# Ledger of designs, part 24: VH-VL binders against Laminin subunit gamma-3 (Lamc3)

Target 1, 177 residues: Laminin subunit gamma-3 (Lamc3), of Mus musculus (Mouse) (q9r0b6r508to684)
Amino acid sequence: HIRSDFRHGAGGWQIRSMGVSKRPLQWSQSGLLLGLRGGEELSAPKKFLGDQRLSYGQPVILTLQVPPGGSPPPIQLRLEGAGLALSLRPSSLPSPQDTRQPRRVQLQFLLQETSEEAESPLPTFHFQRLLSNLTALSIWTSGQGPGHSGQVLLCEVQLTSAWPQRELAPPASWVET
Below, E stands for the ipSAE of ESMFold2; O stands for the ipSAE of ESMFold2 at other seeds; V2 stands for 0.75 times the mean of E and O plus 0.25 times the DockQ between their complexes.

## First folded at step 15 (VH-VL; framework fv_ivicentamab_arm2)

Design r4 (from q5 with light chain S93Y; at its last look DockQ between E and O 0.54; V2 from the best seeds 0.00; counts 0 for: pae E 6.4 > 2)
Fold by ESMFold2, look of step 15:
Structure r4 (fold): chain C 177 residues (1-177), chain A 119 residues (1-119), chain B 110 residues (1-110)
Amino acid sequence: as target 1 above (177 residues)
Amino acid sequence: EVQLVESGGGLVQPGGSLRLSCAASGFTVSRYYMNWVRQAPGKGLEWVSIISSGGSTYYASWAKGRFTISRDNSKNTLYLQMNSLRAEDTAVYYCAREGRSWYEAFDIWGQGTLVTVSS
Amino acid sequence: AYDMTQSPSTLSASVGDRVTITCQASQSIGSWLAWYQQKPGKAPKLLIHKASSLESGVPSRFKGSGSGTEFTLTISSLQPDDFATYYCQQYYYFENVDNAFGGGTKVEIK
C-alpha cells in the first residue's frame, strides 16, 4: 500500500490552481485542512504515480476528520495517465457515527471503469493503460462542506495494491490505529 | 431507454414484512447510488435509504433496524426489505437513481409501488 | 423536526405570474440542493440539481439560486403546465439526516 498520513508534514502534497497564484497548504498534527477554494485541487506526490496497475480494481482510501455536526464535502478524485484523464466519485459512504463528537470517516474511490463519472465508462483497456503510467492524482472539492466552514481535515491517503505486500513482523504494525 | 420499475407492494397487517423490488433497465445499478423514497397518501416525499455504488448503506433514523436496502447485481435489481411494519409506513415507495456526473441528484424515478399497512 | 424547511406550503398564482419558493437547510449543504416537480399520480421529476443547474428538457423559465443554507426556486412566468407540487432536497449527506426533502409547495390556480 502507498500512504500519506501527514503526521510529520504535508507529505509532498501541494495545492494546484488553474493558473492562479500558489498558496501554502494548511497543516496540523492531525492532517491537512481540506478547505479548498474554487479552482483548487490537492495534488499527490510522486510515490502515488507511475505504474499503479496493481491497484486496478482496488480503492484509493481517504481518511477524513469531520468536526461535530459536519460532514465530508463533495469530493472528486482525478487521475491522469498515459495521455488519458478521468474523474471518480466516491464508491462508498462513511459508516454511521455519532456526529456530536469529532469523527474519522473514510471515502473509497474504486480504481475501475465502473466508478467513472461518465454514463459510458472508460473501456477497461483504457483504464488500465491510464494506471500503467499515472502522471497525476488529485483531490477536488466543489465548494465548502456542510458545518464549521469546511474545517474537515485530510488525515490519510492510501493507494491499495491488489498483491499482498508481504513483510511479516510480529506484531503487524501497519494496520494499527 | 433508462427505466426503474418497482414491485412487491400490497396490503399487509401491522407487524408484517414485505420485500420491494426495483428492476433497472438501460443502466447498471452497481454504477450508481440508488435510493428508496416514500410518500404517504396526501403527504410529502420522505427519504428512506441509500446504497452507494460500493455497497455502503444508510437509512433514515425511523427506518434503521426495520428496513434493509440491498441489490443483486446479477439481476440488476434493488431491494427494500421492510420488517415490523406499522400503519405509518403506508405509502407509495419509489426507487430513484442518483445521477453520476457531479452528483446530479435523483434523475430517474420509478412510478412507485403502494404499500398499505392495515388490519 | 425537518433538516429542510420549505415555504410556502401552498400558494395561489395566475398564469404569467412570477413564483418564488424558498428552502432553508438546518446546516450548510453547499450547493447540493435539488428541486423536483410532482403532479398528482406521477413520480417526482428533477428540475434543478446542484442548486442552479437546469436539467435537460426543463423549460428555461425555471431558475434555481442560493448556496449554503438558503435556496430559491423561481418560475419567471408561470404556465398552465406548472401547477404542481414542488420539493427541494439536499442530496449530499444522509448520515443523521431525518428530513432530506422539504415539506413541499403546492402551486394552485388563483
Scores: ipSAE 0.094, ipTM 0.660, lowest interface PAE 6.4, mean pLDDT 79
Fold by ESMFold2 at other seeds, look of step 15:
Structure r4 (fold): chain C 177 residues (1-177), chain A 119 residues (1-119), chain B 110 residues (1-110)
Amino acid sequence: as target 1 above (177 residues)
Amino acid sequence: EVQLVESGGGLVQPGGSLRLSCAASGFTVSRYYMNWVRQAPGKGLEWVSIISSGGSTYYASWAKGRFTISRDNSKNTLYLQMNSLRAEDTAVYYCAREGRSWYEAFDIWGQGTLVTVSS
Amino acid sequence: AYDMTQSPSTLSASVGDRVTITCQASQSIGSWLAWYQQKPGKAPKLLIHKASSLESGVPSRFKGSGSGTEFTLTISSLQPDDFATYYCQQYYYFENVDNAFGGGTKVEIK
């Protein structure tokens, strides 16, 4: 699995804005402060990118720490690759928990056509093509959040792919056209 | 054309059960957050339950343990199983689709099916 | 729990009037408020989502505004087709929430 847990820094994650300038992330051993300003996104480091076809049909999992009385902000996962771009909504709702304590909430984003925001599913080849050369993975928030959106921590990001397939050599006895 | 059509309403005795169906056309139910909302005669709208695209479910507190939202992807149909019905459950039950994301409210509604719980 | 309070409960108006309906949330809901129109015997129809974003096919005389805890729906020039009941709804929080809809505002012919 490919993970960022932020125990030793921001893990290569960066804020990207329409001005293209980088703004420093606020982080702690508990996670990244998820307090994005308008036009900003959290962009993933290189280890999440490239050939991620082994993650097809598996989720990207965000673990958030939510303050007492709060809720996760609206989040979308944006993927770009192989000339394609798409956004995913969470495939799950946050589970109920005791709101009187800080709590951890997981959001899952299934990397599969049925998770697309579009009406028609993409052909498997298109989603697999996007994952064959992933060039961006970004966390977006939208709209004005509830009063707690600047107090939510991103504690972990997990992609279930870390082991690309070995390339197989053709058998010597085969005849190719 | 995008449509939702509810069915399965009727007259039931207190303590009885019904399963409501919501048949979808023009879109795939499992790709959307789907809801049940009810309206007692002469009263306002009341949210009942939601199922996410990934299958996570939430319920109004009065419905927990008695009502179950589910879906059948092969039939493109949303269900509401209602058990232990009470007189106060009498209402028109609507199914509703949340738009492209959970940031967009309920953009498509069915016409509703009447559930009457009496005697 | 998030309570939506909607006022007025009933409003008498004439064709051509400007009408304003308000909703209050007991806690901030950001901009995650929708407005619906419902006519007798019909299903609700979404007019506005995200407080101020007009749905496709909804006439531009409908305008939503507000954020946080106070929201308004304004109809700038009431038409015969606009006599109906209007509901606001918060639609972001489903965790520990029982009823997300306001009580409704019936707009009647004066």
Scores: ipSAE 0.118, ipTM 0.654, lowest interface PAE 5.9, mean pLDDT 79
ESMFold2 (binder alone), look of step 15: mean pLDDT 92; pTM 0.937

Design r5 (from q5 with light chain F94W; at its last look DockQ between E and O 0.58; V2 from the best seeds 0.00; counts 0 for: pae E 2.3 > 2)
Fold by ESMFold2, look of step 15:
Structure r5 (fold): chain C 177 residues (1-177), chain A 119 residues (1-119), chain B 110 residues (1-110)
Amino acid sequence: as target 1 above (177 residues)
Amino acid sequence: EVQLVESGGGLVQPGGSLRLSCAASGFTVSRYYMNWVRQAPGKGLEWVSIISSGGSTYYASWAKGRFTISRDNSKNTLYLQMNSLRAEDTAVYYCAREGRSWYEAFDIWGQGTLVTVSS
Amino acid sequence: AYDMTQSPSTLSASVGDRVTITCQASQSIGSWLAWYQQKPGKAPKLLIHKASSLESGVPSRFKGSGSGTEFTLTISSLQPDDFATYYCQQYYSWENVDNAFGGGTKVEIK
C-alpha cells in the first residue's frame, strides 16, 4: 500500500491550479484542510505515480475528519497517465454515523471503469494503460468557497495494492526444518 | 433514449407490503447513484432513499427499517421494498438518476407509480 | 443536518414579471443545490444543478445563484410556460437527511 498521513506536514502534496498563482496548503496535526478554491486541486507526490497497475480494481481510500454536525463533501479523484485522463466518483460511502461529535470517515474510489465520471468510460485495456504510467493523481471538491469555510480535514490517502499474501509454509514439494 | 419506468404500485391495506420496480433503459443502472422520491397527493417532493454505484445506501429517518432500496444489475432495475405500510405512505413514487457528469443532481426521472394505503 | 427551507410557498405573478424564489440550508452545502420545475401530473424537470449551472435546453431567463446556506432562483421575464411549482434540493449529503427538498413554490397567474 502507498500512504500519506499528514500529522507531520503536507507529505509532498501541493495545490495545483490553471491560471492561479501558488498558495500554501493549510495543515494541522489532524490533517490537511480541504478548503480548495475554484479551479484548484490537491495533487499527490511522486510515490503515488508511475506504474500502479497492481492497484487496478482496488480502492484509493481517503480518510477525512468531519466536524460535529457535518458530512464529507462530494469529492472527485482525477487521474492522468499514458496520455489519458479520467475522473472518478466515490464508489462506496461510509455507513451513517452519529454526527454530534467529530468523526473520521473513509471514502473509497475504486480504480475501475465503473467509477469513471464519463458516460463512455475507458475500456479496461486503456484504464490499465493509464495506470501503467500514472503522471497525476489529484483530489478535487467543487463548491468549496475561498479559504477554509469547510472544516473538513484530509487525514490519510491510501493507494491499495493487490500484493500476494505472504506464504507461511513451503510448497508441498519442499521440506525445511 | 434514456428512460426510467416505475411499476408495482397499487392499493394496499395498512401493515401491508409492496415492492416497486424501476426499469432503466438507455444506460446501466449500476454506474449511477439512484434514488427514490415520493410525493403525496397535492404535496411536495420528499426524498426517500439512495443507492450509490458501489451499493452504499441511505434512507430518510421515517423509511429506515421499513423500506429497502436495492437493484438487480442483470435486469437493469432498481427496487424499493416497502413493508409495514401506513396511510401516510400514500404517494406517487418516482425513481430518479443522478447524472454521470458528476454533480448534475437528478437529471432523469420516471413517470411515477401510485401507492395507496387505505382500508 | 442538511435540511432545506423554501419561500414563498405561493407566488402570484404576471407574464413579464421578474420572479425570485429563495431556499436556505440548515448548514452549508457549498454549491450542491439543484432547482426543479414540476407541472401538474408530470415528473419534476431539472433546471439548474450546482447552484448556478443551467441544464441543457433550459432557457437563459432562468438563473440560479448563491452558495453556502442561501440560494435563489430568478426568472428574469416570466413566460406562460413558467407557471409551475419549483423545488430546490440539496445533494451535498444524504446522511441523517429528511428534508432534502424545499417545500416548493407554486408560481400562479395573478
Scores: ipSAE 0.546, ipTM 0.797, lowest interface PAE 2.3, mean pLDDT 83
Fold by ESMFold2 at other seeds, look of step 15:
Structure r5 (fold): chain C 177 residues (1-177), chain A 119 residues (1-119), chain B 110 residues (1-110)
Amino acid sequence: as target 1 above (177 residues)
Amino acid sequence: EVQLVESGGGLVQPGGSLRLSCAASGFTVSRYYMNWVRQAPGKGLEWVSIISSGGSTYYASWAKGRFTISRDNSKNTLYLQMNSLRAEDTAVYYCAREGRSWYEAFDIWGQGTLVTVSS
Amino acid sequence: AYDMTQSPSTLSASVGDRVTITCQASQSIGSWLAWYQQKPGKAPKLLIHKASSLESGVPSRFKGSGSGTEFTLTISSLQPDDFATYYCQQYYSWENVDNAFGGGTKVEIK
């Protein structure tokens, strides 16, 4: 697994925007603040990038801390790689909980075509091609503002790998030959 | 071309059970968040249940424990199992697709199926 | 929870009138609000998503505004086809939600 848990810093995550704004991340030992402005994304460090084909069919898992009275906001996971760009919505949602208490919740983004937001024509095998050279992994959200009952924190990001199966069986490269 | 068609409505006795079906065409149901919404005669819209693309489910509080949303991906069909039916459950039941692009709301609706709960 | 309230419940208007319908959320829902139109015997039709984005094929006389907790639907010049019931709906969260839809606004001929 590749992960950031933010207990010891921002983990190389950055605010990414198109404008001249150079806002620093707001970090605590409880997590990163998800108070993003319009046009901003939370961009992952290089350990999440490169050849991530072993994560195909596996989830990216976000662990959030949600204040009392709130719920996780809608979140989009954005991927760029091999000249392609994709956006994902969560495939799995947290189990129902009492929202009157502070809580941690997990959102899962399955790295598979079923999680893609766009329905436009796509190249064959595009998802796996993207993952062969992942150049960006970013988190976008909106919903933080006046009338909200508190702040949502990003406590952990995990990129899941199918590597244990690969250690027990020949990799897919055998079918290539 | 994209279409949802509900079926399985009808007359049922209080305490009875009924399973509604929602057949999807022109798209793959497992790629979308799918919903049930009901409307009692002369009343407003009332959300019932959702199933995510990964199979996570949520229910309105009054439906929890009595209603079960599910899907059969090989048949491209959404279901609502309704148990312990009451007169208050009399309504037209719609299935609805939540759009995939940029968190679109319910972009496709079926025409509904009527459930009448009476003796 | 994310309760929606909608006003007015009924509105009488004439062709050509400017019509405004309002919804309020009990907590901020950002821009995650939709507007639907429903005619008798028909399924609802999505008009606007993300508070202000018109669905394809929806006339530009429909305009959605607002963010956070306060939202409006405006019809700039009411047409005969616009006499219907309108609903707002939050889609920010489905966790512990019962009142996702507003109560509706029936727009009637004066």
Scores: ipSAE 0.577, ipTM 0.812, lowest interface PAE 2.0, mean pLDDT 83
ESMFold2 (binder alone), look of step 15: mean pLDDT 92; pTM 0.937

Design r6 (from q1 with light chain P96N E97V T98D Y99N T100A; at its last look DockQ between E and O 0.61; V2 from the best seeds 0.00; counts 0 for: pae O 2.1 > 2)
Fold by ESMFold2 at other seeds, look of step 15:
Structure r6 (fold): chain C 177 residues (1-177), chain A 119 residues (1-119), chain B 110 residues (1-110)
Amino acid sequence: as target 1 above (177 residues)
Amino acid sequence: EVQLVESGGGLVQPGGSLRLSCAASGFTVSRYYMNWVRQAPGKGLEWVSIISSGGSTYYASWAKGRFTISRDNSKNTLYLQMNSLRAEDTAVYYCAREGRSWYDAFDIWGQGTLVTVSS
Amino acid sequence: AYDMTQSPSTLSASVGDRVTITCQASQSIGSWLAWYQQKPGKAPKLLIHKASSLESGVPSRFKGSGSGTEFTLTISSLQPDDFATYYCQQYYSFENVDNAFGGGTKVEIK
């Protein structure tokens, strides 16, 4: 699994925008503040990028801290790779909790065609092609959950991968031929 | 042609059960958030339940424990299992597709199936 | 909870009138609000999504506005086809929500 948990910094995450100047991330040991302005995204560091085909059919999991009275805000996961771009909606949502207290929740974005937001026709195997050379993984949200005095924090991002079984090969040394 | 067709409604006694079906055509049901919405005669729309593309579910508080939303991907069909029915459950039941973007609201509705709960 | 309240419940109007329908959310839903039209014996029809975006084929006399907790549907010049019941609906979250739809507004002929 590839993970950012933000306990010791912003984990290489940056705000991505159209302007030449860059606004600093607001970070704490509790997480990254999701107060993004229009045109901004949270962009993932290189460890999430490259060949991520083992994550096809697996989720990206966001752990959020949600204030009392709120729910997770609308969030998109945006992917770019191999000349393609996709946006994803959460595939799995948290079980209902008592919203009167602060809480941790997880949103899951299955890396599969069933999570795509737009109904654009795409080539066969397009999702796997995108994941073969992932060049951007970004989080977008417009707003901060409830409209009064609450803050939503991003506490963890996990990219899940499949674990193929590997045979244990016996060691070999001093083989006579 | 994108279409939703509900079936399985009818007359049932209080305490009884029904399973409603919503057959989808022109799209794959598991790629969308799907909903049930009901409307009692002469009354407004009342949200019942949602199932996400990944199978997560929410229910209105009055439905939880009595109603179960589910789908069968091989039949491209959404279901609502309704147990312990009461007179106040009498309504037309609609299934509705939420568009693929979070912003798209309920863009496709079936024509509804009537459930009548009476002695 | 993200519950909706809608007013008025009934509105009498004549062809050509400007009509206004109001919805209020119990807490901010940003712009995640839809408006539906329903005629007797028919399924609801989506008119407006994202508070102000018209669906394809919806006449321009329909206008949605608002954000946060206050939303308005306006019909600038009522036509005979517009006598119907209108519902607002939040689609921000369904977690612990019972009243995602407003109670409805029936627009009737004077």
Scores: ipSAE 0.544, ipTM 0.800, lowest interface PAE 2.1, mean pLDDT 83
Fold by ESMFold2, look of step 16:
Structure r6 (fold): chain C 177 residues (1-177), chain A 119 residues (1-119), chain B 110 residues (1-110)
Amino acid sequence: as target 1 above (177 residues)
Amino acid sequence: EVQLVESGGGLVQPGGSLRLSCAASGFTVSRYYMNWVRQAPGKGLEWVSIISSGGSTYYASWAKGRFTISRDNSKNTLYLQMNSLRAEDTAVYYCAREGRSWYDAFDIWGQGTLVTVSS
Amino acid sequence: AYDMTQSPSTLSASVGDRVTITCQASQSIGSWLAWYQQKPGKAPKLLIHKASSLESGVPSRFKGSGSGTEFTLTISSLQPDDFATYYCQQYYSFENVDNAFGGGTKVEIK
């Protein structure tokens, strides 16, 4: 698994926009503020990038802190890699909770064609090709949701990997005299 | 063509059960958020339940514990199991597709199936 | 909770009139609001998504506006085909929501 939990800083995450300059992230021990302006997105650091094919068919999991009376805003996960780009909507939603209290919720974005916003047809195996050289992973939201209830924080991002069950036994190391 | 067709409505006694079906054609149900919406005769639209592409479900408070949304991806069909039916549940039941992007709302509706709960 | 309130419940109008229908959300829903038209015996038809974006094939006399908690649907010059019932709907969230649809506005021939 590859993870940012923001307990010790912004974890290399940055606000990225189509504009000229970037404004600084708002960060706390509890997470990153999702109060993005229009056209802005949160861009992931290098550890989430590169060859991530082991995450195909696995989720990206966002953990959010939602204020009383609110709900997670609509969130899009954007991926770029190998000259391709795609966007995902959540595949799963949080279990119903007592919304009168501040709460943590998880959104899951399955890294598979069923989660893509675009309809078919796309090139065969495009998702796996994109993941072979991931160059950007970004979180976007529009019309941030809670109104008078306060602000939503991003508390954790996890990229799930299908790790091998067992490593091969180490080769025997021997030298003949 | 993209189409939704509901079936399984009918007359039932109070306390009875029905399972509604919503057969989809022209698209794959599991790629979309799917909804049930009902409308009592002469009344407005009332949201009932949603199932996400990953199978997460939410229900209106009056439906929790009595109604269950589900789907069979191999049959490309959405279901609503309704138990402990009451007279207040008399309505036309629609299934509706939410578009794939967050901005598409309920873009495809079935024509509905009537459920009547009466002695 | 993201519940909708709609007014008026009924509206009498003549062909050519300007008609305005209002919806209020109990909390901000940004622009995640849709408008539907329904005729007797038919399923609802999506007219407007994302508060102000017209669906393909919907006449330009329909206009949606608003964001946050207050939204309007305006028909600039009512036509005979427009006598119907109209509903707003939030699609921001369905978590702990019972009244995602407004109560409806029946637009009747005067």
Scores: ipSAE 0.593, ipTM 0.814, lowest interface PAE 2.0, mean pLDDT 84
ESMFold2, look of step 15: ipSAE 0.572; ipTM 0.808
ESMFold2 (binder alone), look of step 15: mean pLDDT 91; pTM 0.930
ESMFold2 (binder alone), look of step 16: mean pLDDT 90; pTM 0.929
ESMFold2 at other seeds, look of step 16: ipSAE 0.543; ipTM 0.795

## First folded at step 16 (VH-VL; framework fv_ivicentamab_arm2)

Design s1 (from q5 with heavy chain Y103F; at its last look DockQ between E and O 0.55; V2 from the best seeds 0.65)
Fold by ESMFold2 at other seeds, look of step 16:
Structure s1 (fold): chain C 177 residues (1-177), chain A 119 residues (1-119), chain B 110 residues (1-110)
Amino acid sequence: as target 1 above (177 residues)
Amino acid sequence: EVQLVESGGGLVQPGGSLRLSCAASGFTVSRYYMNWVRQAPGKGLEWVSIISSGGSTYYASWAKGRFTISRDNSKNTLYLQMNSLRAEDTAVYYCAREGRSWFEAFDIWGQGTLVTVSS
Amino acid sequence: AYDMTQSPSTLSASVGDRVTITCQASQSIGSWLAWYQQKPGKAPKLLIHKASSLESGVPSRFKGSGSGTEFTLTISSLQPDDFATYYCQQYYSFENVDNAFGGGTKVEIK
């Protein structure tokens, strides 16, 4: 799994506006502020990118902190790769909760054609082609972070893999020289 | 043509049950958030329940424990199971699709099916 | 949670009038508000989504505005086809929500 949890900084995430990063993220050890302006998105660092085909059919999971009285806002996950672009809607939403207290909730974005926001058919296998060379993963919402008081924070982003890939490090060898 | 057709309404006694169906054509129901909305005679629209593309559900507080939204993806059909019916549940019940162009609102509605709960 | 209230309940107007309908959300819903038109015996028809974006085929005399907690639908010059009931609806969240739709505004011939 690939993860950003923001306890020690913005994790390489940045705000982009019309393709140009113009202002710093508002962050804390509790997370990143989701108060985006029009035309802005949160873009993921390199570790989320590249060949992510093992995540096909698996979720991207956002963990949010929601203030008292609030709910998670609508969020779009945007992907670019292999010359393709698409956007996703959450496939799973949190179970209903008592909103009188601050709470953490998860949204899931299944990396599969069924989660696409497009109604028109796309080329066969387009989703897996995109994931073979993912060049952007970003989060968008239209300035819709807070309830009537407080702010919605992005506390964690996780990209889920279907199975862990083993990387075997050779054992250290001692030899006479 | 994109279409929703409700069925299963009718007359029931208080305490009874009904299962409403909403058959979808021209689109795949599991790719959308789907909703039930009701309208009592002479009254306004009242949201009942939603099911997400992944099967997560929310209900209006008065429906929790009595109504269950579900779907059968192989039949491309949405359901509302209504139990413990009361006179105030008398309404036309609509199913509605939430559009997918950056979280559009309810862009497609069925014609509605009338549920009458008589005392 | 994210409940709507709508005013007025009934509005009498003549062809050519400018009419304004308002909705208020109990908490900020950003721009996640829709307007519907409903005629007797018919399903509601979506007019506007995202507070101000007209649906295809909706006449330009319909205008939605507002953000946050206060929203308006304005019909700049009422036409005979516009006598109907109008509803606002939030779609920010349905968690713990009962009144996602406003109570409605019936626009009647004066």
Scores: ipSAE 0.742, ipTM 0.855, lowest interface PAE 1.1, mean pLDDT 86
Fold by ESMFold2, look of step 16:
Structure s1 (fold): chain C 177 residues (1-177), chain A 119 residues (1-119), chain B 110 residues (1-110)
Amino acid sequence: as target 1 above (177 residues)
Amino acid sequence: EVQLVESGGGLVQPGGSLRLSCAASGFTVSRYYMNWVRQAPGKGLEWVSIISSGGSTYYASWAKGRFTISRDNSKNTLYLQMNSLRAEDTAVYYCAREGRSWFEAFDIWGQGTLVTVSS
Amino acid sequence: AYDMTQSPSTLSASVGDRVTITCQASQSIGSWLAWYQQKPGKAPKLLIHKASSLESGVPSRFKGSGSGTEFTLTISSLQPDDFATYYCQQYYSFENVDNAFGGGTKVEIK
């Protein structure tokens, strides 16, 4: 698993925007502030990038802290790699909870075509090609506005990897020719 | 072409049960967030329930425990199981698709099916 | 809770009038608001998403505005085809929500 938990800093995450100057992230031991301006994304550090094919069919998991009276905001997970780009929506919603108390919730983004936000999603081969050379992984949200109460924090990001040992060969007793 | 067709409405007695169907064509139901919305005669739209692409569900408070949203991916069909029906459940029931982008709202609606709860 | 209230319930207007309909959210929904038009005997039709973005084929006389808790639909010059009922709807979250749609505004010929 590749993880950022933000207990000791912003973990190499940066605000990315098209054509505007970068601004610093606001960080605390509780997490990163999700108060993005229009056109801004939270961009993942290098450890999330590169060859991530072992994460195909597995979730990216965001842990959020939500203030009293609130719900997780709408979030997109954006991926770029191998000359391709796509966006994902959450595959699962958190179970309903007592929203009168502050709480932590998890959003899951399945790294599979079923989570793509396109009407004609990529074929599996092309999705996996994107993951073979991932050049960007970003979080976008637009939950702020006038009268917005409290702050939503990003407390953890986990990229799940399946079967690090998946390269094991079948028993040597059979080989196709 | 993309469309939704509801069926299974009809007359039912108070306390009875009914299962509504919503057949989808031109798209795969399991790739979208799907919703039920109802409208009592002469009244406004009332959201009932949602199922996410991954199968997570939410319900309006008055429906929770009585109504169950589900889908059958092999039939590309959304369902609403309605139990313990009351007179105030009399309405036209619509299924609606939420567009895949969070920038899109309910972009495709069926024409609805009428449920009448009466003695 | 992300509940909507809508006003007015009914308005009377003439062709050519400027019509304004207002919705208020119980807490901030950012720009995650849609507007629908419904004619008698028909399913609702999406007009505007993300508070201000017109759906394809929707006339430019329709304009959505607002963010946070206050939203407005404006029809700049009412046409005969615009006599209908209009609903706002939040799609920020459905967790613990009963009133995702506003109560509706029936626009009637004066």
Scores: ipSAE 0.636, ipTM 0.825, lowest interface PAE 1.5, mean pLDDT 84
ESMFold2 (binder alone), look of step 16: mean pLDDT 92; pTM 0.938

